VH-VL binders against o27280. Designs and how they scored, part 223

Target 1, 266 residues: o27280
Amino acid sequence: MDSMNVPEVLEIKRIVEESESVKTFIFSWDFRREVRPGQFVMVWDFRDEKPMSVSLIDPVRSEIGISIRRVGEFTDRVHGLSEGDLLGIRGPYGRGFELMGRDILLVGGGIGMAPLAALADEATARGMRVDALVAARTADELLFLDRLEAAGVNISTCTDDGSCGFKGFAHERLLTLEENHDMAAVCGPEPMMFQVMRILDERDVPAQLSLERYMKCAVGICGQCCLDDTGFRVCAEGPVFWSQELSRVREFGRYRRDPAGRRVPW
Key: E = the ipSAE of ESMFold2; O = the ipSAE of OpenDDE; V2 = 0.75 times the mean of E and O plus 0.25 times the DockQ between their complexes.

## First folded at step 10 (VH-VL)

Design J6 (framework fv_bamlanivimab)
Fold by ESMFold2-Fast, scan of step 10:
Structure J6 (fold): chain C 266 residues (1-266), chain A 121 residues (1-121), chain B 107 residues (1-107)
Amino acid sequence: as target 1 above (266 residues)
Amino acid sequence: QVQLVQSGAEVKKPGSSVKVSCKASGGTFSDYAISWVRQAPGQGLEWMGRIIPIFDTARYAQKFQGRVTITADKSTSTAYMELSSLRSEDTAVYYCARSTYDFGSGYMDVWGQGTAVTVSS
Amino acid sequence: DIQMTQSPSSLSASVGDRVTITCRASQSISSYLSWYQQKPGKAPKLLIYKASSLQSGVPSRFSGSGSGTDFTLTITSLQPEDFATYYCQQSYSYPWTFGQGTKVEIK
């Protein structure tokens, strides 16, 4: 079946500058069309369409937010838009995060904090304890710290350059933090997610990981979203997968694929 | 090495406000949260709230909401606690204390010397 | 709010004694518990963090244990400088809360 819907043209209600390179675009949303943390939408600028994770889900204000990092031609054009301008939105798509237990760990790198910010709001609204390890190259690239703090999240930060919190990578910081968690959710660069997953597996913490490259697969685009699994197809819609699913995938954390399907080491 | 140095004792009338300062000496607030904890004469310790200066965000115990404001000036490494609508039962020694803001890091490893606030009726 | 209850509220002990103080949380706090020592007229001093980690510079006769709701502070060979009031504190959930204190006084 055709799982894609026709884009709805929505007005940009508000734009929040999260950093020099990241903006959150906020739209009015009819919540009869359910949205869950971890899901994404297809954003259409009337020329190209790209998948973007939902970073804000606010049924009280009837709003959703989509956080976009400036990385290329499409995102440069979208960043040039103003409040009142129009974008096409299709979705939501994909498998969202599942919450379980009382104590939840979030580990986010760069723009990977976007879907985790939405998850943090849901978890804290349910009365869960939420610990977030927020990682970036530098302090000015750490995302959503004010929002997480306002939501009641306990924050630890790490930056490659040491400009805010621990100097080093997320997995190095995580090794020094021996907290008990009922589950974890992880989103960021794939090498970071692989290292974090190994640590969580050693600690017997079930983890869900969000893989941006599988967002296109969830809407019927093949190729780059194919998983190598020892005799079994991982046929769950992305982008969120449990760690036990990813532990069987040879390519996870080791190599990615280019548009032609060729292996490219991380 | 690092010390927290608080402002001097205050005597206040009921209904007034008091603002106590806490300055870091030999270090900065950049990697720390600053809590305010009070102790009435002969009583135990009571947590009032904390601020994380790098985020400019504070949290308060509900008992003090609407009366307490905790702020910080990162440029001078000084935190402040202002308590309004003072009552006789607010007579206490007020301490500032630092903790890291990481997970499980609500332990306070460095404390100020305390500021005595007396509310006279 | 999470209520922290210490037992006993006071105890009398002699130098060389083994002293055990207990702290009970009204709900599970995992290992987010600290122990403090306070001497008359002084600010509290951190002894133990994360239920069982000894703070740098604190004598090894102090130890902490427990998780969930039940925690203990042990002083294996009480010294003259250990006569003080001891407090437990949870940092699992805001607001952070202290036990009522346990006064360790000379027998």
Scores: ipSAE 0.556, ipTM 0.768, lowest interface PAE 2.0, mean pLDDT 87

Design J7 (framework fv_bamlanivimab)
Fold by ESMFold2-Fast, scan of step 10:
Structure J7 (fold): chain C 266 residues (1-266), chain A 121 residues (1-121), chain B 107 residues (1-107)
Amino acid sequence: as target 1 above (266 residues)
Amino acid sequence: QVQLVQSGAEVKKPGSSVKVSCKASGGTFSDYAISWVRQAPGQGLEWMGRIIPIFDTARYAQKFQGRVTITADKSTSTAYMELSSLRSEDTAVYYCARSTYDFGTGYMDVWGQGTAVTVSS
Amino acid sequence: DIQMTQSPSSLSASVGDRVTITCRASQSISSYLSWYQQKPGKAPKLLIYKASSLQSGVPSRFSGSGSGTDFTLTITSLQPEDFATYYCQQSYSTPWTFGQGTKVEIK
């Protein structure tokens, strides 16, 4: 049975260099296909297809943006493209973030700020107070600070090396902050997300976490992206999960999958 | 002990512009935002805007949007506030003040001494 | 913009008195409220931040309380140096806004 869409070939309208290793690719988009923050698309370079979170959703300009970090062969090829070049886009897929309350916290690590930047735009447009803890290894790897600041987001930064803001990890910075929020959204490396989740659970802050795991298919028909203890398929039932759901997954924050699907410690 | 030292008093004609400076002594702006707050004679405090030097971004109160520009020079630890198209109702003492920019903050713990700006003939 | 309203606009008190000043926000600001003291011809001085945290170097007779829309500054045993104007300020969202001020005058 048909449960997948074919890729639409789109022209790269604009490329924004976010850092030495991250670019945002902007496409014209027909918003009859709704896109929400936290959803992803499959990006096809006519050789390989990979899932990428949507980082910009702009119905006024009729544009979406996809932010891609250079980490391997596929992403190296895509980074070599120019404005006017073509990519295949299929989707959107997955469960997006849900907004509730008035005061929200975003905690992003590295490229994990990409889906959170789209969420920040929606939340601020709704009149919500948005506080963002932006974490990276170094200052030059902090992403979207200008965009978040322009949107009215209150920003705190932390870097492992202390080159911008708090010196240390996201969870260490969060422990020094006493403010309460109605909800949180978290995206970044799983070890970071696990530590942040535990602090938010202790504070009774409901959290949504985005799992950016490697996937072979966008709609979960192959089932390769199942989580061990729950049977959730990240592409069909995620990538966004509530902390209550993830607390029942023994794999989360403890193990990752190698290319053969075997569990390896983080 | 960080101190903020502002430039001296100014007397300006209507329609002109004024640029006030605020220099940090005994520290830098790197971990702080710098706000500009004015006070007309016998009146209360009015927030005009602030800059976060490390992001090189500013926000302004809508009342001043288009007339005020706040900038910072990190190399000299100096912030500036320029107000254009001056009117008599812009006569006030202008203060710079530092705050943390982190979420859940925005309290101003160190203030400049103030700069009197008088707009008259 | 969030409007901050203080009560009273002025009060007369004697040394040793307990003084209470209130501040109301036009919408919930959680705990993002600060209190400042200003003496004639001088810049404001931070007394209280995050509704109830006492700034370093500020005497313990000053205290703050409240959350949401209603906040209070208390001075438990007024001293001669406490005759001044007091302002509340919200930092929940920009633009940051101040109350109109409360003048504490000698009786």
Scores: ipSAE 0.643, ipTM 0.808, lowest interface PAE 1.6, mean pLDDT 87

Design J8 (framework fv_bamlanivimab)
Fold by ESMFold2-Fast, scan of step 10:
Structure J8 (fold): chain C 266 residues (1-266), chain A 121 residues (1-121), chain B 107 residues (1-107)
Amino acid sequence: as target 1 above (266 residues)
Amino acid sequence: QVQLVQSGAEVKKPGSSVKVSCKASGGTFSDYAISWVRQAPGQGLEWMGRIIPIFDTARYAQKFQGRVTITADKSTSTAYMELSSLRSEDTAVYYCARSTYDFGHGYMDVWGQGTAVTVSS
Amino acid sequence: DIQMTQSPSSLSASVGDRVTITCRASQSISSYLSWYQQKPGKAPKLLIYKASSLQSGVPSRFSGSGSGTDFTLTITSLQPEDFATYYCQQSYSTPWTFGQGTKVEIK
């Protein structure tokens, strides 16, 4: 039996309040079981289990961190926990980010900065130059700015309301960017990711995009799956996909599907 | 016109600490990084570190890590550089300078007048 | 750390001369390079940013060029107020580092 499929009961070592709605839960981790940026774990509160991206990978301290936004019943319960309380963790799962070249661009929206913060740590440790465009609706929703600055990341902020940095959307800020990057990694709301991908494709910058809705495909054996209402099958283990894989998927960035398979606008 | 105004000259004993201030006048530093750059007599420029005032974490050159602390008080638009365990080789003029930080652009367009710090032996 | 080396460390020139100062980075820094002028007893003044962009208010006789590892500052017709020390600075990665300086002296 694959040991990654058995939950380990771990004590919450530390809790960091990232914002009013986001907390990072830090656990001791045995790094004989490798964890890479872009992977996720299943978090079990002994009632329900939900996928959460790994936002901190620290083999020196033997710690991982999991950042959770408060959006519903499960996350409300988890946010009510204290240091010393227990959670079940299994994984990691999914395809992680790949790093190449010397200069990397990160584009993160809201909680999408969580997996990108872990990637930033790995990229800076490899000696890469890391530029991060951190986007949110308001300044209060910008995440990990202090951590990214401490890691040596070059930050630009973008808020819809102009409360911090550039006033506008991430793709509008990117249109003013003159610097070249060897690759990009993107995570956030799907409409934002779609617009960013289009700009990066035009500039011939290979991009990896993390799609939360495909995390469950990484748990166990995934059969053929399809993002495309034209019948094309992506057939790749998520949640991270190259832009080349997504460029033929017309559903991406335009609509999502509910549990019944019906199209719902973003 | 934005000006950076620094505190006055200091004479310190070896082993003590010094805290230099840098106040933005005629504007704010919220959209900029504030760097500290020193220059020993007859020598070149040496970057010590910077703070982006909207962040709580500063960056430092490795040489100064553990001895330098850069902070900012947003309410008074004032940045500070504190250097501890002073040695005679810390005798220098210390400058604050504002820079852009968008995607790591770090050109310093406005500079303070400098603060002379002398460490006597 | 990225090391910045300037050449020459000093030069003598006359008013009206073309002066060229070179800056070399120990690794590629793309175009993340700035040039500063410093006069005795004064703070540095930004001349050029992003390798080739002229700072507002700086005379057009100053120009910058280069990318990657090799950069040049040119003063096309040296004026009396241009006798100063010039520094290059990279902002590609922290720590930001300066060249050792080039002193432009009266011949």
Scores: ipSAE 0.610, ipTM 0.794, lowest interface PAE 1.9, mean pLDDT 87

Design J9 (framework fv_bamlanivimab)
Fold by ESMFold2-Fast, scan of step 10:
Formats: C-alpha cells, structure tokens, sequence
Structure J9 (fold): chain C 266 residues (1-266), chain A 121 residues (1-121), chain B 107 residues (1-107)
C-alpha cells in the first residue's frame, strides 16, 4: 500500500542488548498497519536504508522490535544510537510465515533467530508446541534463549565450538533429534538452511525458509526474477519461501553471485 | 551421575514463606533444567515450575504464579524454590528433579530426596 | 492444562503376573509421555520416556507404548520390588501434568 511506501520517523522507545553484536530496537506501533512474523521493514538512518526483519510483535504494548547485528557501516551507526533517537521505518513488506499443525520446529542460526522469535510468540499464543534449535558459532552468540523459554518454547542449542549444548552445526544436531513436527521454519546462513532443508525434506516435514537476499524481490528492487541453473523462475514474493519452491533453485545453499555476476561459493 | 541433595524438613505458620534448596553435584549445571514437584500426604505428584540455569527466566504452573519463585545460582550449582503466603494445603513433600532441556525433555531422570514442609497453626 | 487420567487407580497382583496400566491425555500429546515408579517414602524413579524408551538401568520387563492420547505401561512378569505406585506424566506443554497414580498392591 501507498502508506507503507512512505518512511515514518519513529522514536527509539527502548533498546535491548541481546549480545555484544546484537541489539533490539523497540518502537511504538499502530497495529492498524498489520505486522506478521517473517515480514521485514526498511530502516533508514537518514543516510542509508536497509531491510531488517521484525523480531518482536506486541499488540498488547503496541510495540514492534527490530533486531540488528553489527556487520558494517550502516549497522555500526545504528548501534551508536540511544533511546530517544530517531529512525525512519517503512513497511512492513514481504510474505510472513504460515502456521499449520500442532507441533512446530524452528531452526535459527545467529541473527536468523530474530524473525523466528516473533513466530515463536505467535505459535505459543495459539497453543502450539514449539521446539527451537538455536545455533551459533559460540555460546555468546546464541540469541533469545530467555525470551523463548519465557514464551514456553522447548529449546535445544548447538555451537560450532561446543561452548553450549551440542558441539557442531545445526544440521548435525538435527540428525540426532528424532522428534516429529507438522512444519518447520528456518532462518540463518544459507548453507545451514540448505542442509537443514534437505533433512526436513527426507523426513517429510514441510519447511518455510527466510532468505535475506530475496528481501529485495519482495520490495521490487531486483530487476527481474532470479533464474537458477535450470532456468527456473523464482517470482514469489520473499523473504519466506516453502522448501518445495527452493528445491528447484540450484544455487540455493551452494553459491551466490558477486556484483560482477561471478559465482562465489558460500 | 548427577546427584541432587535438598535442604531439611521445615515447619511453618500460615502466611509465612519457605525457601527450599537443591544442590547439584556431577555433570555441568548449565546443561540441564531443574523442576520442582510437590506431593501432599496421600496425594499424587504436582509440577510447580522449572528453571534452566543457562537462562534468567523460570516457568511456573499458573496455580502457583505470584506465590512461587524458582532461582538458580551457577556458582554453587544450587537451585531454590521459594513459596510465599503459605496455607495448610501447602503441606507436602517438595522434590527437585533434573531433566535435559533438548526436545522431548521434560522427563525427570534424577530426583532429590524430598523436603517435608508442614504448614500448621 | 492437559489432564492425565490413569486406569485403574489401584490393582492387586501376584508375582509373575502381567500388569497393564493405561494413561489417557485430554488432548493429543504426540509421544511426550513418561512413566515413573514411586515406593513409599521415596522419590519417584523414571522408567520410560518418550512413550516407549526404556531408561538406562530399568529392567526390560517394563515397556511403554502409545501415542496421541492413549498410552500403556506394561510389566510382563511382576517381581516383588515392583509393588509401588506408578505415574504417567506429559511434557508436551507446560505445565507438566501427572496422572493421579496407579497403586500396584500385593494380592
């Protein structure tokens, strides 16, 4: 809608420090403009604009939260802001997650837990059982564990270095877990998502995956639909895709394109 | 090879509070959850809540919400359950019990010996 | 809250008997069910987890089965040390809830 395309200048109401590298910025929100888990907003610091997933949706307090990891110049500037400072917010955009069944699996890597935390809140509010596999490089980078536990989510952790829970990658941990789920939602580094998707496909668990690089497609920034090695056209609005849609994209989880169009492995 | 050792029996007056401790030995304290389960004389088992020491937030059964507080001290590997505004109906044996917190965890494989709490005027 | 109902509430049996205890959940809990044994004056002991997995160190005469709403604990050849009260417990959603217990008494 037209009103969603105009940035609103909003005051940062509260900042939650999730880790040394991640902060959640909380804003008052008018829920006449609906926001669903899996959607994103464009965050404008009056110099640059970047897409950020919505990580908190709280109609009772009339608040939304946006979790941002410090990874570059834009995010470094935003991390330097304080409560009371202003940011431009435009949106929401994109397809949100769909909930189905009773038993739901969430698999999140690093900051990918942010949109999944919002989904967990909705699923638990509906009375669903939610199991979350939370993965990170180290224990210090595991996100939202307190919030997920408070929401009634059953948590399993894994870290690459073994500093918390299972030592290894998310897909290696998933192989040791035998619990059945009606659906899954996955968000994190693309190689992790690809490995997880393959395991869920083998187990006949329908999965939704949130892909940051396809947020531009949802906003209409990409020039045309992404084509895989077979010529398959991906025209569905992102960032959330069903595993059936991604199974036809040969580059998913294997390589990406640099600005020159060259194939770059993950 | 985890063992849970609880504090001793207590006799309390109505309206007072009781705080029961549960000290863990063996294993890594942050790798498991501690639940509190009570049993009134001649009655069955009733789950009160749990804490995962890795987290700051505990879960409680709604019946006890506002009266029960479960905490953990990682430095001493000790979990605590505090129950306030005691009534005669709170007379029970209180158990702490360990579970892993992975998927399907909620089964309690190691139990403390129990702490008898008697509430009488 | 999920309500757990055990049947029977008590039974009398002899050494060597096959004993069957059932547990019914008020809604589907998949396989998130455990069975415990409790002797007078003692803490409960885990026997079965995830409906059918035998806890390490528990004799093989104990077995569990079921999924969804209906679950069964079976003791194939009752021994003297098996006279106790047995509880089922769901861990599908909090609060965790127990059945009322089944007392297995000597006949």
Amino acid sequence: as target 1 above (266 residues)
Amino acid sequence: QVQLVQSGAEVKKPGSSVKVSCKASGGTFSDYAISWVRQAPGQGLEWMGRIIPLFDTARYAQKFQGRVTITADKSTSTAYMELSSLRSEDTAVYYCARSTYDFGSGYMDVWGQGTAVTVSS
Amino acid sequence: DIQMTQSPSSLSASVGDRVTITCRASQSISSYLSWYQQKPGKAPKLLIYKASSLQSGVPSRFSGSGSGTDFTLTITSLQPEDFATYYCQQSYSTPWTFGQGTKVEIK
Scores: ipSAE 0.673, ipTM 0.830, lowest interface PAE 1.6, mean pLDDT 87

Design K1 (framework fv_marstacimab; at its last look DockQ between E and O 0.86; V2 from the best seeds 0.67)
Fold by OpenDDE, look of step 11:
Structure K1 (fold): chain C 266 residues (1-266), chain A 118 residues (1-118), chain B 112 residues (1-112)
Amino acid sequence: as target 1 above (266 residues)
Amino acid sequence: EVQLLESGGGLVQPGGSLRLSCAASGFTFRSYSMSWVRQAPGKGLEWVSAISGSGGRTYYADSVKGRFTISRDNSKNTLYLQMNSLRAEDTAVYYCARTSWYGSFDYWGQGTMVTVSS
Amino acid sequence: QSVLTQPPSVSGAPGQRVTISCTGSSSNIGAGYDVHWYQQLPGTAPKLLIYENTNRPSGVPDRFSGSKSGTSASLAITGLQAEDEADYYCQSYDSSLSGSKVFGGGTKLTVL
């Protein structure tokens, strides 16, 4: 068995409260095990295991951060943990984002900003110009704004209720912004990503999008995260896909499979 | 420091042509859309034309469409405005302006005067 | 005749608060497009004063503030100073004019 697939029991070093529903858990990390923005890890609380995106990659401090949104029983338990408590982490898994060009656009919705925040750090470290459209339902759900600003990222915000920034959805806000980017990275609700992708295609901006699907094994064996028709495994061929790849995925923006394999509309 | 310097202005007869240039420095030129904005003597600001960073997309005000052509040479960090079929109403100070991601004009040149008169 | 309507002039005494309105329509400000403000001192090029409705560029005093509501925007200047005497322009985007950037007619601010 590959050592990568054995969960390592790690102590929660710090907890950052990003919002009412999102916490970032910081762990010491041995960077002999490379991790890229866009990749995910399996988080094990000794009862259940869930895939989570890496939101912080800090080789200087030898730390990684995992941002977790409180959405169910597993995440409720995790959110109840304190600094010093233990979690099992295995990975990283999946295909991460690939940076190209000089100017990058990030479009994120809600917890989708987690992998994009990590990408922003890498991009800015490389001297890229980074513009980030940060979307959320409400102002209090906007994530990583201070962190992004500190990194030198230009930020535009939008909220469904207009409580902060542009009132509306990310794709609507995007239409009102300049289009000078070499590539885009997108992560958030799938309907948002679908609309954003269309706009980026019209603008001839290469785009990478991170999908979310039910994942169990994370190693491409169980097939729970398979996309219809294509056979793409989100855990193996993804979770980051190019727009051209997603154009072949019929279910993209339309539905997903639940743990029982049933179609669940977005 | 961001700098924009316009040149090419002058006196021209109606129906004549003129080519303006804007030399940019202090920033990655190709990463920004650029615009021309003009101001007639004693009047307000009027957007004239814009061009995307790559130069692939151009935009024109209705008042100049078909007569003016905006272009750029990113290797020279220079913005251009080819003005043909000039009219008296085209008389103005022409400003070169950098367009921010938000669509604002965050940096302006000092302008070059174009006078169209018989 | 400008797409965005501004009062031609406003005035105030030093230390006072003045506001400059910018009235648009459903095809520009009302469509959700951001409003930006510029200050043009006599004999100089315009300078960005407010971007994205409410944000101040570096170097712009906090005496200047912007707001947007509905189809209108407003620039407020508190603690008016002599150096604030200038022309002020609002700017936005209009989808009905073949995707044009549009300016207000400008407002001349006189400090009494």
Scores: ipSAE 0.623, ipTM 0.865, lowest interface PAE 0.8, mean pLDDT 94
Fold by ESMFold2-Fast, scan of step 10:
Structure K1 (fold): chain C 266 residues (1-266), chain A 118 residues (1-118), chain B 112 residues (1-112)
Amino acid sequence: as target 1 above (266 residues)
Amino acid sequence: EVQLLESGGGLVQPGGSLRLSCAASGFTFRSYSMSWVRQAPGKGLEWVSAISGSGGRTYYADSVKGRFTISRDNSKNTLYLQMNSLRAEDTAVYYCARTSWYGSFDYWGQGTMVTVSS
Amino acid sequence: QSVLTQPPSVSGAPGQRVTISCTGSSSNIGAGYDVHWYQQLPGTAPKLLIYENTNRPSGVPDRFSGSKSGTSASLAITGLQAEDEADYYCQSYDSSLSGSKVFGGGTKLTVL
């Protein structure tokens, strides 16, 4: 059993309110345990454990951040915590994003912007040109705009209701934007990611997509996050996949699996 | 400093051909879509053609489709417009323009005059 | 033919406010596509004045502003100066024209 599989009890150093439903919890981190954008950790409140993507990686300050959306009992309890309170963290787990070329496109929907914000920081630190399409249902659900702007990222916003930026869906906005990227990274609702992937494939832009699936086991033993046609386990093989790998997956963008492993339409 | 410099304009007979060039400097040329925009004497701006950063995708206004060919040489930071079967209606100043991610033309060359006349 | 409609001319005196409209349709501005504005001084190439509806490039004075509502966009110029005498063009994207970039017909601003 290595150190990544044992929860470390960490103090909440800072809490940033990103929106009414999203908070970023910041912890001191020992970077002997390498963390890359696209990886996740298991967050333990001493009662339940859930996977959360890492949204901030700051080796200069020796800090990581974990952004959590309020969606149920566990996340409601965590949102009730204050600076100075303790959480258990184990990991990181999963495959992170790979950066290629000079120009990168980020396409994020809702909380899917969390791992992409960490990727934007790394890409800009490496001197890459970063364009970010940030999508949400409403203006209040757009995340990390100030952080992306401060990093020098070119931002386009898209809301379903038209309350900010382009009125419509991410894939509709993408069709109106220029296509000069060496790679793309995409994270958000699976139907959005499927439509975006099809456009990027037509444009010959290789894309990495981060799948937000149910994960009952951080080490992938149970296979609960298995993809239909390939046998990929999201927590072990993913959560980040190249678009070429997903082209063989029949269920991608069509249906998901519940905690019991049953198919459920999007 | 971003610079775009057009060349290759001049007088040509109807039915003739011309090749325009645009020399780019001060930015990573391959990372931007490029466009040609023209303006007939005393008239407004008309978008003519666009090319993706890799050169893999090209777009044309209906008025020039089948007659004009846009291309680029990223090793030389140069954009081209091959104009065939020229008509009097093609008489215009032709501008080379860099296309931003949002689809705006953020930098323009000074233009080169193409006159199609007998 | 221009897909975006601008008035052919507008005029104002120094210090006044002038607005230039750009009227589109459901296939361009009405579909949510961005509007960009260009200033063309006599004998010169166009210069980007406003991008993505409301944003100013570095070096453009704040007396120039853009707005967008429904199927239309507007360029507003406050504190009008003699040097603002120029042609102004709006530009957007039209989905019905196989994804083409489109310009308005242009507006000649005369400063009295």
Scores: ipSAE 0.737, ipTM 0.845, lowest interface PAE 0.8, mean pLDDT 88
Fold by ESMFold2, look of step 11:
Structure K1 (fold): chain C 266 residues (1-266), chain A 118 residues (1-118), chain B 112 residues (1-112)
Amino acid sequence: as target 1 above (266 residues)
Amino acid sequence: EVQLLESGGGLVQPGGSLRLSCAASGFTFRSYSMSWVRQAPGKGLEWVSAISGSGGRTYYADSVKGRFTISRDNSKNTLYLQMNSLRAEDTAVYYCARTSWYGSFDYWGQGTMVTVSS
Amino acid sequence: QSVLTQPPSVSGAPGQRVTISCTGSSSNIGAGYDVHWYQQLPGTAPKLLIYENTNRPSGVPDRFSGSKSGTSASLAITGLQAEDEADYYCQSYDSSLSGSKVFGGGTKLTVL
């Protein structure tokens, strides 16, 4: 078993409060283990282990950042930690985003902006033009706006309640924006991603979408992250898939599976 | 510095044709939708036509549909407007404009005058 | 009979505040499309003044501001100066007109 299959215990170097419900935990990182935007890590709090997307990749400072939304017992415990406390990290795992062309569109919903923030940093460092549609339920839940602006990203926002930017869903806002992109990267609630994917396909924009599924092994052995009809393992062949790969996946946008394997509607 | 320079205007008889050109520089031309916007003497602005960055999608105002054809050559950084079956009502200054992601016209040329009269 | 309705003219003395309205419908501003504003000085091409309802491009003074509500938008100019004398146009997108960009009829601002 490779070294990335065993958690390394790392000290929390800094904590950034991104919103009321989201914190970014920053660790020193040995970049002999390469990390690409869209890959994930398994975060271990010495009691339980959950997959989390990498939101910051900084080889210059030798730092990695992991953004975590408070949604349950595990994330509540992690949010209660302080700088200097320890977490186990194994990974990175999965297939990250591939950049192409000169112009990229990012569409992120809620915490889904985390891997896209990392991608935005890489894209801007390559001299690409980056347009980002940042979506949330309310203004207070919009993530990474200052960071994206400082990176030179062109931002459009939408909120379900209209408290900031366009009032409505990300796919509704997307229809009102210009279609001048070589590719798109999408991450957020799966129903949102399905609707966004449909629009991007109609516009002939190659799109990569990051899926979330229940994970246990993270290396493709246990089968817990498999997609119906294709056999794709989200932890191995994903979490980032091209839209043409997902067009063959019956469950995408329709349902997910719980840890017992039962279908759960979105 | 973003620059847009129109050419090809002039005097033409009703029913005639003209081809306008717009030379673009100072930005990655292929990355932007482009539009033609016209202004009749003493009148307001009227959007005429638009084309996507790749050239794959074109759009026309009802007043010109079927008579005007927008195109672009991304290897030459040039936008074109082929105007056929011209009418007196087409008399205007024609502006070349760049369209931002937000749908605004963030850069304009100085325009070229098209006069349609006998 | 412009798709977006603007007053034909407005006027104000130096130092005063003036507003220019832009009234649309449910197929344009009311559908959530942004409003952009342009200033056209006499004898010149238009220039972008406000984009995405409220944002100022670099170099536009903060005495110019925009807002949008419902099916209407407004451009406000405070601290009016002689050089502000120009034509002002609002612009949006209208889904009912073959997916076209649409302008207001224009407003002539006269500085008294």
Scores: ipSAE 0.598, ipTM 0.805, lowest interface PAE 1.6, mean pLDDT 89
ESMFold2 (binder alone), look of step 11: mean pLDDT 93; pTM 0.946

